VH-VL binders against q96ev2r1098to1170. Designs and how they scored, part 11

Target 1, 73 residues: q96ev2r1098to1170
Amino acid sequence: CVVSVEGLSSSTTDAQLKSLLMSVGPIQSLQMLPQQRKAIAKFKEPAHALAFQQKFHRHMIDLSHINVALIVE

## First folded at step 5 (VH-VL)

Design c1 (framework fv_vulinacimab)
Fold by ESMFold2-Fast, scan of step 5:
Structure c1 (fold): chain C 73 residues (1-73), chain A 120 residues (1-120), chain B 112 residues (1-112)
Amino acid sequence: as target 1 above (73 residues)
Amino acid sequence: QVQLVQSGGGLVQPGGSLRLSCAASGFTFSSYAMSWVRQAPGKGLEWVSAISGSGGSTYYADSVKGRFTISRDNSKNTVNLQMNSLRAEDTAVYYCAKDYYLSSGYFDYWGQGTLVTVSS
Amino acid sequence: DVVMTQSPLSLPVTLGQPASISCRSSQSLLHSSGYNYLDWYVQKPGQSPQLLIYLGSNRASGVPDRISGSGSGTDFTLRISRVEAEDVGVYYCMQALQTPYTFGQGTKLEIK
């Protein structure tokens, strides 16, 4: 249920990213890792993690292209 | 349906200031990044500045950095370009442009343009 | 900064004939996602620019199928299979991989 969002602009806020995530489905957690230009988000349902990747992989946020990876534990 | 209506512009002396405005309608304004692109007389297109949908991020071409400020008022569906310390080389038609979706970097709609002439 | 170079700069073409415009970038526009961040615009006389092709090969809404984009990496082509009178204008490629966004110098398409 976990996605890694990579390639984030340093100007992208957690509120902005949370809005995009929530447009797909409810999330349990969001951790911003600005030093790595990265964020880790956990969806409540696995189907929403996949849907987010399908919809927003290669998407541009704040003029920076993001990469969305599914994290397998 | 989608419209970008520009205002401002005109003749100004070197060192002067002008504020350009672009009023948007027909789409959810706060969801889309906006850019300004200019064209000097008889020349090609030059990207000038961009602002994210939330207004949290702004970007500028080196030629205008420190002199121009892009801003937006999402309650009024307006994006603005404040141009200070104008130079003769800033003479151009200025276009506002809507990003295709959220912040994709390609422009599906453009305003009609407004002429800025910087001359003594 | 990414430098965009178009060829030819002047393109006289006979009505009904095909036309091609080349665009080259100083570095690859192919992102790890598989998309090429290269767009095409046309500016018709006295008008604002308008979007024709985005992400290398996708037609914008309302763009006829006789206009197509192709290419990958550093070499891109815009093709018009049968030039119509309405196609007169200056064509620009633009890279949107990174800021500052940069345009080619433009190709003026004229009917001869």
Scores: ipSAE 0.006, ipTM 0.638, lowest interface PAE 12.7, mean pLDDT 83

Design c10 (framework fv_vulinacimab)
Fold by ESMFold2-Fast, scan of step 5:
Structure c10 (fold): chain C 73 residues (1-73), chain A 120 residues (1-120), chain B 112 residues (1-112)
Amino acid sequence: as target 1 above (73 residues)
Amino acid sequence: QVQLVQSGGGLVQPGGSLRLSCAASGFTFSSYAMSWVRQAPGKGLEWVSAISGSGGSTYYADSVKGRFTISRDNSKNTVNLQMNSLRAEDTAVYYCAKDSYFTSGYFDYWGQGTLVTVSS
Amino acid sequence: DVVMTQSPLSLPVTLGQPASISCRSSQSLLHSSGYNYLDWYVQKPGQSPQLLIYLGSNRASGVPDRISGSGSGTDFTLRISRVEAEDVGVYYCMQALQTPYTFGQGTKLEIK
């Protein structure tokens, strides 16, 4: 139910990323890791994690293409 | 194992200031948003403020905008509410609450509450 | 702001009988993701509020099956199939679709 969002611009805010995540489904947590250009988010439903990856992998935010990976708990 | 322990509060005159604190344990603090909810004596619940896990986004009810400031210290697992320019209408028990989502969540754990009385 | 209206405000009920509380929002709480951002809380005498139902119909951990949430859009219901003494308290619905989060005015459930 967890996704890693990688390749984030340093200018990308947690509010911008929250908007994208919530367009797919409710999340339980969102952790920003700016030094690694990453964020980790946990969806309530596993299907939403997969849907988010399919829709937003290689999506551009602040001129940076993000990589969305599924994390197995 | 999740605990939210509140401190601060007390009696203050109108126009005064108070700082409330909430110490969290039992979960990865920086991954969750935190909120403050208040309850005036004998009245219902009113959401006051929220802060995102990173502290990068803050939200306020119109009744407290410009007077209250929410902040957090992720190294100490604390969320704080600085209350300035207090009014009689701010008299309430203030609860901190763990918000499972960024700004559209539910409060799965609540602190014990801290009484704030604003009176002349 | 989204206005939340509860009915009834006072709910005297006989032990073992069913009880229901209505919650109405001034705007639809159904998000494009298919979830209704409405939660239910109870505040028992002398205690902090506690979560009962989140996202319309999901029971929080430890909440018994006799308590359920239903509804969509603007009309929601919290049902207790058989009221027990431990259910005494004030029940609140809350919308979490947008800030400011707003609560209903509360429903006081009492055993008569």
Scores: ipSAE 0.025, ipTM 0.754, lowest interface PAE 7.4, mean pLDDT 86

Design c11 (framework fv_vulinacimab)
Fold by ESMFold2-Fast, scan of step 5:
Structure c11 (fold): chain C 73 residues (1-73), chain A 120 residues (1-120), chain B 112 residues (1-112)
Amino acid sequence: as target 1 above (73 residues)
Amino acid sequence: QVQLVQSGGGLVQPGGSLRLSCAASGFTFRSYAMSWVRQAPGKGLEWVSGISGSGGSTHYADSVKGRFTISRDNSKNTVNLQMNSLRAEDTAVYYCAKDYYLSSGYFDYWGQGTLVTVSS
Amino acid sequence: DVVMTQSPLSLPVTLGQPASISCRSSQSLLHSSGDTYLDWYVQKPGQSPQLLIYLGSNRASGVPDRISGSGSGTDFTLRISRVEAEDVGVYYCMQALQTPYTFGQGTKLEIK
């Protein structure tokens, strides 16, 4: 259910990333780690975590290419 | 459907300034990064500047850093390049190009180009 | 800055014959995602550049299958299996792994 989003631009906001995540499905939590150019998000449904990775892994947000990894809990 | 229409080019003296504009239509402008790429007469392509969809992030090639400023107005679907302290080596056709905001960082659409000539 | 080097810079070809253009990067363009951030563009006479290949090997919309991109890490190839008159133009590789994005010098494909 958890995805790690890496390679975020320093200009990417909580609101921007939250909107992107919620376009795929409802989330339980979002933790921004701006010093690491990273965020950790937990979807309510595991299928949405996979769908988000398939759709947005390798995509550019604010001139920065993101890497989306599934985290096993 | 996607169109990028450029304006603002012309002839200027060394040390002068010009402001290039690129009016976009056919896509959700605020969601996509935009870039400027130039081509000197008979030469290859050089990326000069880029701006994120939100406008919060800008990047420049070293050759123009400190002299050129990229900006955008998402309410008017326009990206602009303010060029100051122009030099003869800035003479080029300038293209605006659409980068895919939620994609791989490639330029899927290009404007028609605007000629900038820096000469006495 | 990532330096992009193309070879050859001039490519005269006979209609119907294959053509290949090489592109080399000063560092690997393979991202941690598994994608290769190398794109190819063509600029036909009197026209703006247009996208041919993105992320190493993916054809842009409308690009015929006789045009293909391949390569790993630092060495890339654009191949045209059978050159047609419409292929005349200057071909550029570009890295988009990091800013500033950088282009190769360009390869002029012309019919001999």
Scores: ipSAE 0.000, ipTM 0.628, lowest interface PAE 12.9, mean pLDDT 81

Design c12 (framework fv_vulinacimab)
Fold by ESMFold2-Fast, scan of step 5:
Structure c12 (fold): chain C 73 residues (1-73), chain A 120 residues (1-120), chain B 112 residues (1-112)
Amino acid sequence: as target 1 above (73 residues)
Amino acid sequence: QVQLVQSGGGLVQPGGSLRLSCAASGFTFRSYAMSWVRQAPGKGLEWVSGISGSGGSTHYADSVKGRFTISRDNSKNTVNLQMNSLRAEDTAVYYCAKDYYFSSGYFDYWGQGTLVTVSS
Amino acid sequence: DVVMTQSPLSLPVTLGQPASISCRSSQSLLHSSGDTYLDWYVQKPGQSPQLLIYLGSNRASGVPDRISGSGSGTDFTLRISRVEAEDVGVYYCMQALQTPYTFGQGTKLEIK
């Protein structure tokens, strides 16, 4: 299952976000979209995608509040 | 297990300089913001400075702007506070603190504290 | 800067009785996300501060249910439903809505 992380600070690196994602569970991919202040990540297990959203939706990273959305497809 | 071990405190004369260090272990250091918080003898807590995980953003309390510099070495897992032009009112126990996640503004782990005394 | 004011400064309490500490901010700590950027810490004698409550009402890991945080906007309360000997210490609220982060002046909880 896929999560969209929006509202990322321009200073947030893919390494920082990957570390945060992997604290919840293993990921299959991470695509940074800096122009949109956004990233798309795919967890290996759907349960981890839900857990990440529950823990980090509206969380602050580098002084920017993120929005975490689940993408079923 | 998360540990923050501090060093570098001591007695210094007004106008002098001192460098505090905080060595981190047990977490992915480069991914978490770090702060320094101080406490003057018999007084409350005062947030002094913060630095993002990458080191790309630094913040300071007005009382220390222009005199203190926060930095980090992610290859050595250390965060440092360089204190210049020290004043008597900078006398305090200084704590390093780990931010919750990457930069959320609440501190889940604290170092043991380092005493800095500025006196003639 | 956001000014944080705590009341009372000193709180003597009898074991087993409830205790409440108030914290007031000079401006609202409610973010547009719906989160309240108010945290509580305790500093026990001879120890470093430790996190109790984050984002208004969430208990940090290891914090017992008898300790709770509440409030929104500018008025906040930390409540201990039944004070135990281990609760002795100085309690601080902190706002993290904006830098510089600022603490209240502290409330010393003592067993009488």
Scores: ipSAE 0.000, ipTM 0.620, lowest interface PAE 13.5, mean pLDDT 83

Design c13 (framework fv_vulinacimab)
Fold by ESMFold2-Fast, scan of step 5:
Structure c13 (fold): chain C 73 residues (1-73), chain A 120 residues (1-120), chain B 112 residues (1-112)
Amino acid sequence: as target 1 above (73 residues)
Amino acid sequence: QVQLVQSGGGLVQPGGSLRLSCAASGFTFRSYAMSWVRQAPGKGLEWVSGISGSGGSTHYADSVKGRFTISRDNSKNTVNLQMNSLRAEDTAVYYCAKDYYWSSGYFDYWGQGTLVTVSS
Amino acid sequence: DVVMTQSPLSLPVTLGQPASISCRSSQSLLHSSGDTYLDWYVQKPGQSPQLLIYLGSNRASGVPDRISGSGSGTDFTLRISRVEAEDVGVYYCMQALQTPYTFGQGTKLEIK
């Protein structure tokens, strides 16, 4: 149910990313890791994590392409 | 409603400098990337520079790299373009444009344009 | 850099007739997300450019359904089903897949 969002612009806010995530489904948590240009989000449903990756992997946010990886462990 | 109001254009001699400003209102300014797009007299549109919402990332067209500097002041809702070492080929109307944050790369609002004339 | 090429550059049209403008990119603008990073703008006489179509086929707010965008990969079309007087202007495609963003040369639509 967990996705890693990588390659975030330094200007991408948690509000922008949360809005994007919640367009797919409800989330349980969102942790911003600005030092690594990364965020970790947990969806309440595993299907939404997969759908988010399929839709937004390599998507452009704030002039930066993001990478979306599923965390299966 | 969203408004972008530009200022700072004018006439300048080759080698001179000008600073363009764009004052934004009607949206959460810090959350959106901003760009400058120019149009030489009778010619098409050319993207010049872009800056991320926080100001942490900037990009430039090769034609202006090293001479132009884009910046923003999120406390004043302004984006600025400092133009140094101006050349006759920089003569154009300069537009500021608001990017869309969800899917960056399309400009939903544009300023009125500012004319910059570099005489030679 | 991605090169954008428009055709035709001049488009005289009779009122009420359809019009179409082609745009070609030097590389695919289809993103892995399924989105196509191709946008269309119009610049009406004496005005700033305004957004018509974003991400290939989505109409911007206030744009009439007479105007549509289509295409994927490298070949794109803007179509006006029935040209009206207010459609006069210069139309530009723009790729936003990567910086620097690049525009086509522009197509001037005129009533003949």
Scores: ipSAE 0.007, ipTM 0.676, lowest interface PAE 10.7, mean pLDDT 84

Design c14 (framework fv_vulinacimab)
Fold by ESMFold2-Fast, scan of step 5:
Structure c14 (fold): chain C 73 residues (1-73), chain A 120 residues (1-120), chain B 112 residues (1-112)
Amino acid sequence: as target 1 above (73 residues)
Amino acid sequence: QVQLVQSGGGLVQPGGSLRLSCAASGFTFRSYAMSWVRQAPGKGLEWVSGISGSGGSTHYADSVKGRFTISRDNSKNTVNLQMNSLRAEDTAVYYCAKDYYYSSGYFDYWGQGTLVTVSS
Amino acid sequence: DVVMTQSPLSLPVTLGQPASISCRSSQSLLHSSGDTYLDWYVQKPGQSPQLLIYLGSNRASGVPDRISGSGSGTDFTLRISRVEAEDVGVYYCMQALQTPYTFGQGTKLEIK
């Protein structure tokens, strides 16, 4: 149910990323790691984690391409 | 409904300055990248500058780099283009354009355009 | 910078007939995400540009189904299956794969 979002612009806010995640499905948590240019998000449903990766892997946010990886818990 | 209302154009001499403004309404302004696109008389479209929703990233076409500055005030829902050291070839109608949320690089709404004339 | 080239630059067409505009990019616009960063706009006389097609083939809201976009990599086509009087204008392709975003030269569609 967990995705790693990497390659984030330093300008991307948690509100922007949370809105993007919530467009796919409800999330349980979001942790921003700005010094590593990444965030870890946990969806309530595993299917939404996969759907988010399929839709947004290498998508552009704030003129920066993101990488979306699924994390097996 | 989404609206982009522009102001600030006019006639200026070469070497002069102008500031263009674009007032946005009908959407969550801070969540969308904004761009300026210009069109010289009888010519095609040229992308000039873009700014991310947060304002933390800006980009410029080589033709204006170092002379133009894009900025935004998210508390007032405005994006601005400060144009310095203007040249005759900067004469154009300038459009502000809204990028799509969750995507970069296509403009779903455009302002009405502002004419900038650089002439002696 | 990515160079965008349109053909033809002038397109006289008879009402009810099909029309096609070609757009070529100096490099592939297919991103590793699977998205194609190529958009089409039209500028009707006296109006601001308006979006027709985004990300290669998706119609913008309000765009009729007689207008379609297609293409892969570096070669793209905008098609109008049956030209109507309201289609008069200048059509532009734009790449948004990287900044600076760049437009083609424009294709002026006129009724014969």
Scores: ipSAE 0.000, ipTM 0.630, lowest interface PAE 13.1, mean pLDDT 82

Design c15 (framework fv_vulinacimab)
Fold by ESMFold2-Fast, scan of step 5:
Structure c15 (fold): chain C 73 residues (1-73), chain A 120 residues (1-120), chain B 112 residues (1-112)
Amino acid sequence: as target 1 above (73 residues)
Amino acid sequence: QVQLVQSGGGLVQPGGSLRLSCAASGFTFRSYAMSWVRQAPGKGLEWVSGISGSGGSTHYADSVKGRFTISRDNSKNTVNLQMNSLRAEDTAVYYCAKDYYMSSGYFDYWGQGTLVTVSS
Amino acid sequence: DVVMTQSPLSLPVTLGQPASISCRSSQSLLHSSGDTYLDWYVQKPGQSPQLLIYLGSNRASGVPDRISGSGSGTDFTLRISRVEAEDVGVYYCMQALQTPYTFGQGTKLEIK
C-alpha cells in the first residue's frame, strides 16, 4: 500500500504530488522529505499503489523524472 | 478502526446556543480536515462548516456564517461546532465528517449524527 | 455558489435491474490539477451517509464493482448495474471544487 516517490524537484509541492496520487486512488498519508528529494505515500488499497507505480514511474514533474518504488508492507 | 463519536445535541429555544463535539480516533487527527454536515427532518444534506487539519483555515455556509464557529483541539482529537443565535431552521441532525486530506473535499467517515431541535 | 441538480428525485427499481442517477453542476468541476471534484454518497434508512464514489469515478473502499461513477465537466452519472435490496436509500452528489461544498437534492431509490 506504500510507495516511495524519488527524484522530486525542489519546486514540487505536496498539493501537486497529492493530486497525482489521488488521481489513482485514496491515500492514507503523504510525507514530504524535500532534503532527500522524495516522498512516502500510503494508499488505502494495495492495488492503487501498484497502479500509481505503473502510471507514474519515470514520469516528469517540474522537469524532473520521478522514480516510483513499492515498499513491502 | 476509525471512529467519530458525537455529543452535545438537544432541545433549545430560538436565540439559544449549543456546542456540538466530535471525538475522533483511529487516524492521525491533525493531518485531516473535518467538516460538519446537517440534515433537516425529511430534507437533504447541507454542508455547514469545515476546518483544515492545522486549524488555520475555516469555512462556513452562508446560512450559518457569523453564528456558528468551528474549532478543533488536536491534542484531544476533537472537533467542535459552537452554535449561537439558533433559529428554527437550524433544526437538523448534525454529522461530523472526516475529509480525506486537506483540499480533497470527500468524506470517507461520518459520525453517528446528533439531533439539534430549535423550537419554542 | 455551485448549484447541484439531480434527476430523477424518485427512482423505483425492480430487484436485479440497473439504475442510473444523473447529477449536473452549474459550472465545471474540473480543477487545474486535472481532477474532477464530484463525489457520490448514499444514506440508507436510519444510517449516516456513506461515501460511494470520489473524484468523479473512484470507488471508495468496500464499494462493489456493480456501482460506478462517470462524467466530467458539468454532467455526471452514478450507475448500479444490478440493484440489490441493500441499495435502498437516498443518493447524493456533492461538489467539492469550492466552498461552500454543495449537495444535490437527493434521489430516493426504492424497490418496486
Scores: ipSAE 0.000, ipTM 0.596, lowest interface PAE 16.9, mean pLDDT 82

Design c16 (framework fv_vulinacimab)
Fold by ESMFold2-Fast, scan of step 5:
Structure c16 (fold): chain C 73 residues (1-73), chain A 120 residues (1-120), chain B 112 residues (1-112)
Amino acid sequence: as target 1 above (73 residues)
Amino acid sequence: QVQLVQSGGGLVQPGGSLRLSCAASGFTFRSYAMSWVRQAPGKGLEWVSGISGSGGSTHYADSVKGRFTISRDNSKNTVNLQMNSLRAEDTAVYYCAKDYWDSSGYFDYWGQGTLVTVSS
Amino acid sequence: DVVMTQSPLSLPVTLGQPASISCRSSQSLLHSSGDTYLDWYVQKPGQSPQLLIYLGSNRASGVPDRISGSGSGTDFTLRISRVEAEDVGVYYCMQALQTPYTFGQGTKLEIK
């Protein structure tokens, strides 16, 4: 249910990323790690985590390509 | 620049009511959870209540359940704490605090504090 | 409710020396997301609390690197590698794994 979003631009806001995540499905949490150019998000449903990765891996936000990895619990 | 400006404190008798307000600016208010944290004179911090960005979820410490009500007006960028049936042990400085997100639970900005004194 | 216990409650320290504050939780603060929901705040005399460390070990904006957070599960440490006069204040840990969020009792750091 957890995705790691890596390669975030320093200009990408939590509101922008939350909007993108919620376009796929409801989330339980979103944590930004700006020093690592990274965010960790937990979807309520595991299928939405997979769908987000399939749709947005290598997607461009604020001129930066993000990498989406699934975190297995 | 993020700002949280508080108002509404004062002196009230036990059993009385008081309403605290916190006016927010500098961020997309509806996207962030807000909390109230209090500090009794000479004591530590106690989390009192929290509300999600949409207002759809509210939570309270056991010490205030049934007496305090947290609410927000996203059109006016305010979060409010309605305090009823006040007790002497509710005497404290009350802070509003901005959550980093809707439920991350760390407070990156705090208001200036509002003193509430409950005394006969 | 999750109980947070700090030690020591009073910490007199000499300028330039290191200082450490311990925080223990009654249950693990590790979330299934991989995050540790433990934060540190300082309250300087006459001021509102301010964030120092979030999610276990991440420094808040403007916090110097001589201040660090560490730990996992139930045992956490805030360390100041070289205490300066500006560090005087009361330090609090807080768990945000579940509501109600709960703070430790506070540790008052004073210069000897």
Scores: ipSAE 0.000, ipTM 0.615, lowest interface PAE 16.6, mean pLDDT 83

